# Ledger of designs, part 2: VH-VL binders against Probable pyridoxal 5'-phosphate synthase subunit pdx2 (pdx2)

Target 1, 248 residues: Probable pyridoxal 5'-phosphate synthase subunit pdx2 (pdx2), of Dictyostelium discoideum (Social amoeba) (q54j48)
Amino acid sequence: MEELIEENNIKIGVLALQGGFKEHVEMVKSIKHCFSECENKYKYSIIVQEVKSVSDIKKLNPHGIILPGGESTSMAIIASSNNDGENIFTFLKEYIKQGNFIWGTCAGSIMLSNNVDGQKVGGQSLIGGLDVLISRNYFGRQIDSFETKINLNLKFSKNNNNSILLENFEAIFIRAPAILDVIDKENVEIIGEYIVTKKDGTKEKVITAVKQNNIIASVFHPELTNDNRFHQYFVQLVLNNHLIKIKI

## First folded at step 4 (VH-VL)

Design s55 (from t7 with heavy chain Y53W H54Y; framework fv_tocilizumab)
Fold by ESMFold2-Fast, scan of step 4:
Structure s55 (fold): chain C 248 residues (1-248), chain A 121 residues (1-121), chain B 107 residues (1-107)
Amino acid sequence: as target 1 above (248 residues)
Amino acid sequence: QVQLQESGPGLVRPSQTLSLTCTVSGYSISSGYYWSWVRQPPGRGLEWIGYIWYSGSTTYNPSLKSRVTMLRDTSKNQFSLRLSSVTAADTAVYYCAREIYDFGSYYMDVWGQGSLVTVSS
Amino acid sequence: DIQMTQSPSSLSASVGDRVTITCRASQSISSYLNWYQQKPGKAPKLLIYAASSLQSGVPSRFSGSGSGTDFTFTISSLQPEDIATYYCQQGYSLPYTFGQGTKVEIK
C-alpha cells in the first residue's frame, strides 16, 4: 500500500441498494476527459465501484459517492437496517461532514434534502445536509414521464464565479421530485430550472439541480441518456476537492 | 419488433477460442440498453456471462472474466462473444439477450433462439 | 455471489390447478427478482420482472410476489401450454444469478 500509487486515482462509489446504480457505473466508466484537462495535467484515472454497505465504502475509500434514483422509501428502509454493526445513512452523514463529495439523483436528491414537502415526524429516514424544500412526486402528479433538453449552469466554486453553461442537456423525468424552494439562499447554488405547466393552466418554475458545497442534487436521470457531461461535472468536482486536500 | 439471432461455429476444439455473433434487428445497438450473453450447459441451469453497454463498455462475470471478450460492430448492428481456452465444461447453448432497467429491476426481455456449441476433439 | 434457491425442483399438477414456486435469495435483493419460462428446446421468456410486474403480452394467470429474500411465483389455473421449466433471477447485484429451475409437468 504505497501512498504515491493512490495519488493518481479518483475513486467513485455508487450506492447499489435499489434502482439505477448500474447505469451510473457505466456513465462514469465512459468518461474519457475532464472539463479542466485534469488527466493531462495530473495523470489521474477514474475508478468506479458499486457499494452496498459501510464495509464496502470503507474498503473502497471513495473520493466521491453517487446516490442513484429508484424508490426512496425502499432505499431508506434498507439503508437504515444495521448490517455489519453500522448504519449506512449515519455513515454517509459523517462522510459528508468530513468534506467528501456526494451527488444524489432523483430519490437520492430526496434523501439528501433537509425538508421534504408533506413529510411528517417519524416519516422516511433522510441523510440530510441540503437546505432545500423538495416535493417527492411533483412531476408524476403533473406529468407522468417525459424527456426534454435543459440548460445547466454548472458551478465549481461559490467564491470564484467559475461556471460552465451546459446547453441542450438531455433530462429524463420519471415520477420525479422537484425542488420547490431554496432555504439557505447564501450557500445553495441553483444549477438547473424548468418551467412546468400545471393542470390549472398556470406556469410554475421549479428547480431541477443544485449544489451546496460538497452536496450535489438533481431530480432527473442523466444516467439513462447517452450524455455523460453531468457525470463529468461531478468527477471534476471530486478531483478538484482531492487536489485541494492533498495540498497543505 | 426487436429480434436477436446467434450465429457461429457449433463445434470448437479444446484450447481454442469460441466465437459467436448476435445480429440485432428492429433496434440500433448503439442507441440504448445492455446487450448480454447467457449460457446453459446441457441439462443444467442458466449462467450469465456478461454484457456490453450501448456505448461499448463491458462487464463480465468474474468466474469467466479472464477468458471473455465482447465487442460490438455498430455498422452491422451486431455484438459478439469470444471465450478463450475452452474445455468440455464450456459446452452449452449460448443465448444473446437485450437487458433493460425498468421500475426497480434489471431483466432480459428479448432473447435469441440460442446456439449450441460443443467443445470436443 | 448471491445464491438463488428454488423449491420444488419439480412438480406435477392437473390442468386448472394453482401452482406455486418459491425462490429464496442468500441476501436481500429488494424487489430485483425476475421469473422466466423455458419450454424444451426454446429460449427463456420473461414473464415477471421487479418481483410482481407482469410483462406485456403475458397472461394474467401468472403472478409474482415477495421482497427481500423470499419470493413466490404463481400460476392461478394451469394450462397445457404452461408445461415448462421456470427460473428465478436476481438483477440486484453482478454477477446476475439464477435459481436452479423448477420443472412443471401435467399428471
Scores: ipSAE 0.005, ipTM 0.450, lowest interface PAE 14.5, mean pLDDT 82

